# VHH binders against q9y6x5: the designs that were tried, part 10

Target 1, 379 residues: q9y6x5
Amino acid sequence: LPPKLLLVSFDGFRADYLKNYEFPHLQNFIKEGVLVEHVKNVFITKTFPNHYSIVTGLYEESHGIVANSMYDAVTKKHFSDSNDKDPFWWNEAVPIWVTNQLQENRSSAAAMWPGTDVPIHDTISSYFMNYNSSVSFEERLNNITMWLNNSNPPVTFATLYWEEPDASGHKYGPEDKENMSRVLKKIDDLIGDLVQRLKMLGLWENLNVIITSDHGMTQCSQDRLINLDSCIDHSYYTLIDLSPVAAILPKINRTEVYNKLKNCSPHMNVYLKEDIPNRFYYQHNDRIQPIILVADEGWTIVLNESSQKLGDHGYDNSLPSMHPFLAAHGPAFHKGYKHSTINIVDIYPMMCHILGLKPHPNNGTFGHTKCLLVDQWCI

## First folded at step 13 (VHH)

Design we4
Fold by OpenDDE, fold request of step 16:
Parts: sequence; structure tokens; C-alpha cells
Structure we4 (fold): chain B 379 residues (1-379), chain A 127 residues (1-127)
Amino acid sequence: as target 1 above (379 residues)
Amino acid sequence: QVQLVESGGGLVQPGGSLRLSCVASGFTFSGSDFYAIGWFRQAPGKEREGLSDISGSSEGFTSYSDSVKGRFTISRDNAKNTVYLQMNSLKPEDTAVYYCAAGEYIRGSDHWTYDYWGQGTQVTVSS
């Protein structure tokens, strides 16, 4: 049988939730598979960019999804959560589901993974759901598992996306033990449903399953605000993205805008595009604006408005609070093995290996995941 | 079209109780984890304040602001597509126009958005 892989994302699942909360179903999943405790994601640590990095193995500057909100000055196009279906934004890379879809006797499937409802390089998965937040996990799971089980050509790669615990993290903050406990319990129950469904269909032993996330969550507060209006008049720039990494498009001289912002707050770093630290790999794309503002962990950039968020993400990708985890189970993976850390871009070459696909050029390192795989040497 | 209609407001003495209702039409939030109905209030000269919300999830998760926690209770009747706010131990400071709103969380938005609002109902707590 051809190898099959299901990639599951629970948005905003911070790695240390595994240490601070109980996950009976997920722990069982891990016990029979592998765990990577921390996954270093890409900068900025946002949903669309990191999900695309998982499936391309590329830094954001390379795959072109550089934020949840983007602006292209040449075409004057905008990208956002409400406007994400233009292939223009996605075509700077080839995600793994496209590669898989183009193989003979194979098909791809997707349940609301970012970019999967868009034809990329004129290719779309044979089976996919348009994004709709109102659709239950059960329905998403049912569709994915049906496609994995009954499709012709067979679905060999599938993605499943769920918006929790990100939605609740923003609402309650990650430090709210009471509210986050119930949210994370539900997530664990959903994992239980996933495993049960796979077992019922006879897929469990033959299907490789990866459960991961795109980023974590940090606690925010009304006491940690950076008000841009205190530093610069809004008429001098266009705001493309706000917090915690603001993208600034100057309407006046860039240097003048920079000078007004550079000392705006001791809790915010201001970078000209060419001065963005190399470690972010966030420079070489025209969609990155001339000036970016990066707030310190837990600080929120605001205009003359009060923030209602108690949690946020998008900060420095070196921060542990921004890191998700990765768990996996299936014939390709060891049982009962734990690994400390990988980079999020390392997932792509691993998935390509599992599926027998030739990877496109990417920033991942296959060597980082060898110890997770039964067919590889682990030193 | 989505429409929310509040009712149940009125004049009450301190320590009294009121039960507000929010009837939704053209919108069904029950069954969706990323839909919610929330109660808000706005007093004269003050900003709008979020008080409580209830999720459309099967569990019906609820949340409360500190200002009303222990005194107010949010609930829902799925058959009637109605959300309730039971307000007990009312204080003069609770005097405001009370609104219900329908909220949704969208992937990549990083916030709950309340796009649909009722007309509001006046609650006055006075001796």
C-alpha cells in the first residue's frame, strides 16, 4: 500500500500546555508514537505564514506568506483573513499537497488548512473544504477520513485544521487556568475522536498521523500597551499589520517615519527592512514593508483604541511561548520516542520522505527528524 | 438577514433582579464552536463594556467579566434561538443600555468579531 499521511493542526497550541495541563488522549497518542517537545516556528509567528512553512519547508520570505495581513505595492492587492483566496499570494512556493496531487495514482485532501482552498500553480487538491468557521471538527474529520478511505485515486496526503486553542487563547490569555483547562480538555477529546475514527475505519495502523500547531500564545495585559499615536501621526503612514509585529508603509520620507518611531517605546524594536535581523529570515520579499515594529513579548501595539485581547502571538520566534509541539504516530514513526526540538521547516522534508516525494528546495533539514523515523539511522 | 432583539429591561430597585432575552433570527449559533452570543452594556458617558458570552459549542461555554461575575448568569435556549442574561443583586452602577451581539472567530483574524448587534434595552437600577 502506498504510504499515507494526515497532517493535523490545532492552531495556537503552545508547547508547554503539554506540561501544564492533562491530555489523556494525546498522551496515549504520544506513547504509541513520537513527541517533539518544542518546535521552533518561523518569524513572524502567525497562522498563515507558519502553516505555509510547515507544508513548504520555507521561511516566510521565501514562500511569500509573510503575515496574516499583507500588501503588495506593485499590484496594490491586499491579503487578509477575509481575502486569502487569490493564488497571487500563494504561488511563490509549492506546498506538499500540490506535489502529492500531481503524482500518478495519488490525490490530496484538505479540511480548511490555510491555502488548501486556493489553486496554487493551477493545482488544487482533489478533495477540499472551503474555509468555514462554523463547520464542526466532526464534519471536518468525517470528510477527511472518508476521503482517506474511499477515494480513487487514493488520497495519500491530507490536512486537517482546527482553530482552537488559538481562539480561546486570544480571549482568555494562556495564563487563565480555569478557562484554558476546559478548552484544552476539549482539544484532547477531539484527538480522542480522531484516533477512534481512524481505528473504526481500519486506518490507524497504516496511516501516518502528525499532530502539530503553528505557534503558541503569550499573555497580554492592558498595562503593556504601545500606543503608536503617541509617536507619529497616522497621516504619515499606512498600517498594513498592527500587533505584535507592525508593518508600516510610509506616506512621507521613510527615514522621517523611522526617526519618529525608533524611540517610541523601550518595549519595541523598530527596523528598516534592510536592518531586520538575519536570524528572522524576514527580509527578502517585496511583501515585507519598509519598516517593521516588533513588540517585546506580552506587549501590544495599539492605536487610540483599547485592546480586548488577553493573549497574542506573532512575537520573536525564539521565545518559548511562541513554540508549538509535534506528535506523530504511524508505520513511519518510532514508538515511545521523545525529541527535544526541531525547526518547523524540518517537517516538510520529513513528510516528503514518508510519502516518497521529491522535495522542492527548502530550508528544512531532514537530519533533524531522522531519530523520529524507523527507517533512518539515529546517532 | 441576521437580527438580534433584546427585551426584558426596565426599572428595578437596588438588590433586585431582571432577566434579559436576546432573540436571534437569520442566524443559528448553536452547534458552532466559533460562534458566540455576548451581552454588552453602555452607560451614559462611558465606553461599551463586555459582560458575558456563551459559545455555540455543544458544551455551551460561558464567560463573565469581573464586574458581573457571581451576579449575572448567561444561558441559552436552542429551540428558541434565544440567549438570556439573568441579572441578580443589581446595583445602581449597573444602570445602562444592554446589548446582545453575535460573535465569530475567523482563522487568522486573531480576535473575536461581533458584527451583529441588537437595538439595546434600558436597565435602570434606582431607589
Scores: ipSAE 0.916, ipTM 0.958, lowest interface PAE 0.4, mean pLDDT 96
Fold by ESMFold2, look of step 15:
Structure we4 (fold): chain B 379 residues (1-379), chain A 127 residues (1-127)
Amino acid sequence: as target 1 above (379 residues)
Amino acid sequence: QVQLVESGGGLVQPGGSLRLSCVASGFTFSGSDFYAIGWFRQAPGKEREGLSDISGSSEGFTSYSDSVKGRFTISRDNAKNTVYLQMNSLKPEDTAVYYCAAGEYIRGSDHWTYDYWGQGTQVTVSS
């Protein structure tokens, strides 16, 4: 039978939640499989870019989903969390579910992973759910397991996405131990339900399962605001994205806009596009605006004096608070192995290996994940 | 379509209590972990401030602003599609029009958005 893989994301699951909270079900999953304690994600550390990086193995500048809010000056198109269906935005890369289902006798299934309800290169996931936040985890899981168990050609790659703990991380902040413990307990119960459902349907023994996330979360505060209006008049620029990485399209001379912003706050770095640090791999795409503003960890860029956020992400990808984890279980993976770190772009070539797919050119390094896999020499 | 109706406002003395109700129609509040109903207030000449919210999840996750923590309690009755705000130890500073609002979290938004609002109910704390 062809190898099968289920890729699961719990959005905003910071790596150190595993150490600071109890996860009996996830702990059992890890004990019988593998754990990567920290996954270094891509800059900017936002939801759409990092989910697409997982499934393409590409940096954001290379796959074209460079933020949750984007503007393309040539086509005059806008992208947002509520306006994400235009294939134009997604077509700069080929995600793994497209490659998978184009193989003979294979199909792909998706429960709300970003991009899976979009016809990318005129190809949409063979089975999918349109994004709808009101659909329960149970219903998403039921559809995925139905498709894994009852499809012809068989579903060999499936994805499952859940919005927590990101939603609660923004609402409470990651340091709210009482509220976050209740949210994380529910997530652990959902993981227990996932494993139990796979066992009851006879899928567990021959299905590879990856549980991961796109980014972490850091604590915000009303005492850590950067008021952009105090430094520059709105009429001098178009704001494409605000915080914690602001995307600035100048309406006047770019150098003049830069000079007005560069000393706005000691807690914000201001970059001309060509001066963005090379380590970000965030420069070579027209969707990256001429000036970006990068707030320090825990700081929020605002246009007024207030902010609703108690937690946020999007910051420098070197920050441990921005890093998720990866756990995996299945016939391809060792049992009881812990690994310190990989890059989030490394997940793609590993998944391609597990599925027997030829990876497209990408930024991942297969060697970084060899020690997780039973069929590889670790060194 | 979506409709929210507040009730339970009125005049109370300092230290007193009121219970506000928010009846929702046009959607099922408990239909999503990512729906919320929140309470807000607005005093004359001031911005609206968020006080508390409760999610549609089976756990009913709640949040409270610092200004009302320990004095106000949000709760719900899913069978009636209704959310309550129990307001204790009321102060003159709590005088405002109180609104309920319905909100949603969607992937990638980075915040909860409240798009549907009630007409408000007046609360006056004074002797």
Scores: ipSAE 0.728, ipTM 0.879, lowest interface PAE 1.1, mean pLDDT 93

## First folded at step 14 (VHH)

Design uf28
Fold by OpenDDE, fold request of step 16:
Structure uf28 (fold): chain B 379 residues (1-379), chain A 121 residues (1-121)
Amino acid sequence: as target 1 above (379 residues)
Amino acid sequence: EVQLVESGGGVVQPGRSLRLSCAASGFTFSRYAMHWVRQAPGKGLEWIGNIYHTGSTYYNPSLKSLVTISRDDSTNTLYLQMNSLRAEDTAIYYCARHYWGEARTSFFDYWGKGTLVTVSS
């Protein structure tokens, strides 16, 4: 039988949640499979960019999804959650589901993973759901498992996306133990439902399953605000993205805008595009605006009348609070093995290996995941 | 305080046109993208479209041919022009302020109380 892989994302599942809360179902999943305790994600640590990095193996500057909110000054196009279906934004890379279904006797399926309801390079997933936040996990799971079990050509790669605990993390903050315990319990129950469904269908032993996330969550506070309006008049720039990484499009001379912002707060770094640190791999794309503001961990960039959250993400990708985890189970993976850290871009070459796909050029390192795989030597 | 107040709703016959307005106050209107959304009885929230502070507009493909969104920054007003109304367009219509950087959560941070549009013969 051809290898099959299901990639599952719980948005905003911070890695250390595993140490601080109880996850009976997830722990059982891990016990029978593998765990990577920390996954270093890509900068910026936001939803659309990191989900696309998982399935392309590319840094954001390379795959072109550089933020949740983007603007292209040449075409005057905008990208956001409400308008994310223009192939213009996605076509700078080839995601794994496209590569997979272009192979003979294979098809791909998707339940609301970012980019899966968009024709990329004139190819859309054989089976997919249009994104709708109102659709239950159960319905998403039902569709995915139906496709995995009954499709011809067979579905060999599938994605499943869920919005929690990200939404709750924003609402309550990650330090709200009472509310987050409830939220995380629900997530563990969903994992239980997933495993049970796979077992009921006879897929559990033959299906490779990866459970991961795109980023973590840090606690924000009213005591840690950076107000841009105190530093620069709104008429001098167009705001493309706000917090914790602001994207600034100057309406006057760039240097003047930079000079007004450079000392705005000791808790915010201001970069001209060409001066963005190399370690972020966040420079070589026209969709990155001329000036970027990066707030320190836990600090929020605000306007006079802007809304505020109790939790946020998007900060420096070296921060542990921004890191998700990866767990996996199936014939390709060892049992009872734990690994400390990988890069999020390393997931792509691993998935390609499992599926027998030739990877597109990517920034991942297959060697980083070899110890997770039964057919590889772990030195 | 941020305020959004929708108006222009009412009872209208099928095939007719209607223009809704949203009056904004308490914030710098001109630097925010704005959305229109609606909720029909017993249904979930449906996104209609938005207009960015740069002037660019985006629409729900299912409604694109029937709606036009515009804005007047001098009067802090958002508009929704609806043509060829059908019974299925009966809903409460809301204007909402865009929130930057949000994904797969709420794409706006403030919205009005809404205005009821009833399409009936």
Scores: ipSAE 0.885, ipTM 0.946, lowest interface PAE 0.5, mean pLDDT 96
Fold by ESMFold2, fold request of step 16:
Structure uf28 (fold): chain B 379 residues (1-379), chain A 121 residues (1-121)
Amino acid sequence: as target 1 above (379 residues)
Amino acid sequence: EVQLVESGGGVVQPGRSLRLSCAASGFTFSRYAMHWVRQAPGKGLEWIGNIYHTGSTYYNPSLKSLVTISRDDSTNTLYLQMNSLRAEDTAIYYCARHYWGEARTSFFDYWGKGTLVTVSS
């Protein structure tokens, strides 16, 4: 009965990969739907924060997932990829799958989207997979399509997450055309498999599908390292997160730590929390540490070691290299329409509109996405 | 050069206790989270738990009552205490260093060679 939506993320899919590489399956998907060429994501441009911003419509300071690594000094709790299941971290917002499945005769399904295996506000996705990177895309897709097709109450909102091209982007760097061409061809084949599976199961014509990503990727180099140990004794602070946005909890006077760091490198900006630029919307949460260090694009903060990464993300969200794209197809969307840009937080109110949900208070602007939708007057 | 060297393995009878050590060198141990991971014969890797540089510990829920992780920053040593050992605890035990990495990718940046524990009557 109600409209259905599948939200798909391919982690680390930089927007300009679309113009620099061939994607026959994705381009066919776009031709029959809509494209947003650049999505301006939220600072910091990391995986957990941006995936939660998509599904809450909130800046990181407002939803509380402010980094991939966090520490709460009051409770002494840590958040990391190995320890991401404590609802404490997630409970400062209500993600769309919770709102959706609390409606009468609706359920939500999830294949690996960050947070969907956590009981947020004592509510876990109705159908979900515990995160396991070894589970193939095919198995994730099979579970999602099974749940979309066979569940009672019906699954009306589903998510699917895949780790590429992020993993390969870190390994090779986005400028490695040979390796990235191979990686991105595999991604396009997976998109082809997704569309073909939906057609085979009779879902394609009546399911709304969004394909997007959380961030892009920029090239790194051994020539662009910032050795934090050359600037400050490690005993003066507790390190909460490292690169490219370091989170620093002073053990001594905050001003002394700041002064030792402020001239560490011309390729790193050092901010006291109260001085973080307003355009980042990254200040008003206790989980943001008293000092952050923001490396320039392509620079890596290290602890007296070489870096294994040839690509990275997390940088200033004004950088085009950090921006993903959004493509969508389905009965809610126009056909053959291209749009230049939206903010990543705008995706949430658009999804709520498609599903007939009342959005929670959020930072998105529905008007930014209305031209994508068939039921809206564009202008 | 980062090195992690596990020790303390061997053959032990069921019901006994065993403490494994991991000697760390080549980095400032006191600022890194450290992990224990094991692999039973013919099985995949199983995360046991970790200890952060702040002292906070986290455990695999299936093992929480059976193991204790501790560290001694003055000797750069990570410990795994295992109590009431069972045959299913037979495995190669590895220590691993947390590096400040990306979500949903490989989490450990350095890994020890492992120490074999065999629980046999």
Scores: ipSAE 0.760, ipTM 0.902, lowest interface PAE 1.1, mean pLDDT 93
Fold by ESMFold2, fold request of step 16:
Structure uf28 (fold): chain B 379 residues (1-379), chain A 121 residues (1-121)
Amino acid sequence: as target 1 above (379 residues)
Amino acid sequence: EVQLVESGGGVVQPGRSLRLSCAASGFTFSRYAMHWVRQAPGKGLEWIGNIYHTGSTYYNPSLKSLVTISRDDSTNTLYLQMNSLRAEDTAIYYCARHYWGEARTSFFDYWGKGTLVTVSS
């Protein structure tokens, strides 16, 4: 009898794509369910941090995945997309699939959501796929639906991750209407396939489905480059992450490094760690480097090179261009309801409620999502 | 322009060792993590490992005891040492520059042209 939940992410799906492009399948999904038009994500607005925030309800400083590129000076460990499997990086929080599968008579399944192929606190998702970008959406969906239908103990929580429209957003930029229209039509067709597959397998009426994303995308340009090498000799620091939030580990006195950088560009803010704005909730973790550089929207920090990216993300999380959406359908959700905004950390306590799980301490506010749920009073 | 040029490939007998080089130019080599990948005939790309600009190395677990990656920042050169070569190590070997920032799309922004290693009795 426990309710079931499928959490789906289409990476880099900017909220206003819904208004600017046609999504017949996604709009039908929303019409029978709920929509949150803007989800305010966490700073920095990058893939690994925000996917982990969704499933932990925590700000990045609290869950420890503070960027797509990290370095620990004591252990000399690096984190990156190519080196993301060390539990060391993931163990500062407990994601929802771990909590779920530790309950009596429950399992969790995963098709490539970040972290689901890692043994976090010695616990890996009960069913999972090792990350491999060449695996089609159809194959990911087939595995997820097989596990939802044919597992003992039953799979009650499942995740599904897809790399678009993020990859194309970087390549073309969000303002390239022709290419983005083609890409987003393909995404909508995948959503149609998802819904049709769930209907054909008898899952649609009793499965709760959330379709969301981790961040948006903003337009970049060769006219908006910040050349770090013109401001500081590379021997004065170790570079940990580059753009649009650079992470700087000084090799000399940090005040001297700060002074060399503070006037580098009017389109970049330079922060000593203790001076990072409190609204970012991005200060209280040893993985955050002593100096960060935050480029203005649409500006790219480079190392004396041109940039091949026409779109990027990672900027200030107050920017609407960085915000994804959330849509949901299923027995837990109202039908035909639209909500203006929630925080991305609010998704976790909502999911715990739907699944009957006790949430770990987190930064989400259950009250922000009550209006989406049929069993709650919307005050 | 960014250039990566592999060398040191050729025909080698099973059980022998081979050292590949990758000469880098057109960028500040000492600031980038660098990778080795290979592609055997009829197969997809296989990641071998990387070395960060901090000196830290990571390896494909299946190859961990068979290979060593090193770098010389004074000559902008990346190295791959391979030991106890087997017929299944026959492949084109590529060096690649680590892509700053983007997750879940591509690990690399620039590739070399590759060097062929053939392990044959």
Scores: ipSAE 0.736, ipTM 0.891, lowest interface PAE 1.2, mean pLDDT 94

